# VH-VL binders against Chromatin structure-remodeling complex subunit rsc4 (rsc4): the designs that were tried, part 3

Target 1, 111 residues: Chromatin structure-remodeling complex subunit rsc4 (rsc4), of Schizosaccharomyces pombe (q09948r6to116)
Amino acid sequence: HNAPFDKTKFDEVLEALVGLKDNEGNPFDDIFEELPSKRYFPDYYQIIQKPICYKMMRNKAKTGKYLSMGDFYDDIRLMVSNAQTYNMPGSLVYECSVLIANTANSLESKD

## First folded at step 4 (VH-VL)

Design u8 (from c4 with heavy chain H101L; framework fv_ecleralimab)
Fold by ESMFold2-Fast, scan of step 4:
Structure u8 (fold): chain C 111 residues (1-111), chain A 124 residues (1-124), chain B 107 residues (1-107)
Amino acid sequence: as target 1 above (111 residues)
Amino acid sequence: EVQLVESGGGLVKPGGSLRLSCAASGFTFSNAWMHWVRQAPGKGLEWVGHIKSKTDGGTTDYAAPVKGRFTISRDDSKNTLYLQMNSLKTEDTAVYYCTTLYRYGSGSYWFDPWGQGTLVTVSS
Amino acid sequence: SYELTQPLSVSVALGQTARITCSGDNIGSKNVHWYQQKPGQAPVLVIYYDSNRPSGIPERFSGSNSGNTATLTISRAQAGDEADYYCQVWDSSTAVVFGGGTKLTVL
């Protein structure tokens, strides 16, 4: 949480996460790019106190809300935590969140 | 907030060409899979084709009746989807809808939202 | 090419239950979505993933899908339910397949 925010590293990390494929080669960026629609998942907003998605992370980077790379990685961890709270173990979304967490942790350790 | 607005429809002679546009707003267009669906007057919905996001390969697929004549493209910098229609036939007369998939998970997506549609009439 | 078959028309009396079918080979193994379209308007999603309602769609709308037939059920039919209804699936060989549509008349 002490390394200053680096826009180039931010873009590289997000590009890596957005480009992830599941074990069958299918992309799943659609799951995490935007918040679940309230029209289809209204209970999501009863259960999840702090929603966050890639679109919001891009906006936070653009508007100077990230002061450190740690703040950005905390948002990725929050997104993963939210996915694992709302979805059941073994579901597609839950398993995709595990892959995101593993990838993000690996990338953060290089910083 | 999420909105799709089609434009470019009109009257065209058989063998002619026309380009439709769909202006998108209120969502991250660059990540969306965009579709064209048409409906002949008094008839049912018919899928025309789609274009995937660049992250998902940017590939296009077309229904058999339009393959080789129609081209779908996108300009992510302008949040705009296009349908280039060449070698138009009278059976291409239809209202053309721009729509996107709500994608959550894989494989079994539904269309929402839909644009208002733009009418293409192919006649002599 | 995969094909979905719907009846051309269904009539229902005010307050009664309408059932609109969508038939396809082993459609029960696919996820079915249903759209409502009123004259001069764009389609509106009323059921997704066989039996789920979007927020804003009344509880009178329900769906089922098993074997070779999916069904859209509209209980306590109202005049405002008059519309064309379309079923839709994803096919592995064809990305999107729509049924031919059913005109619901509320008498």
Scores: ipSAE 0.106, ipTM 0.696, lowest interface PAE 4.4, mean pLDDT 88

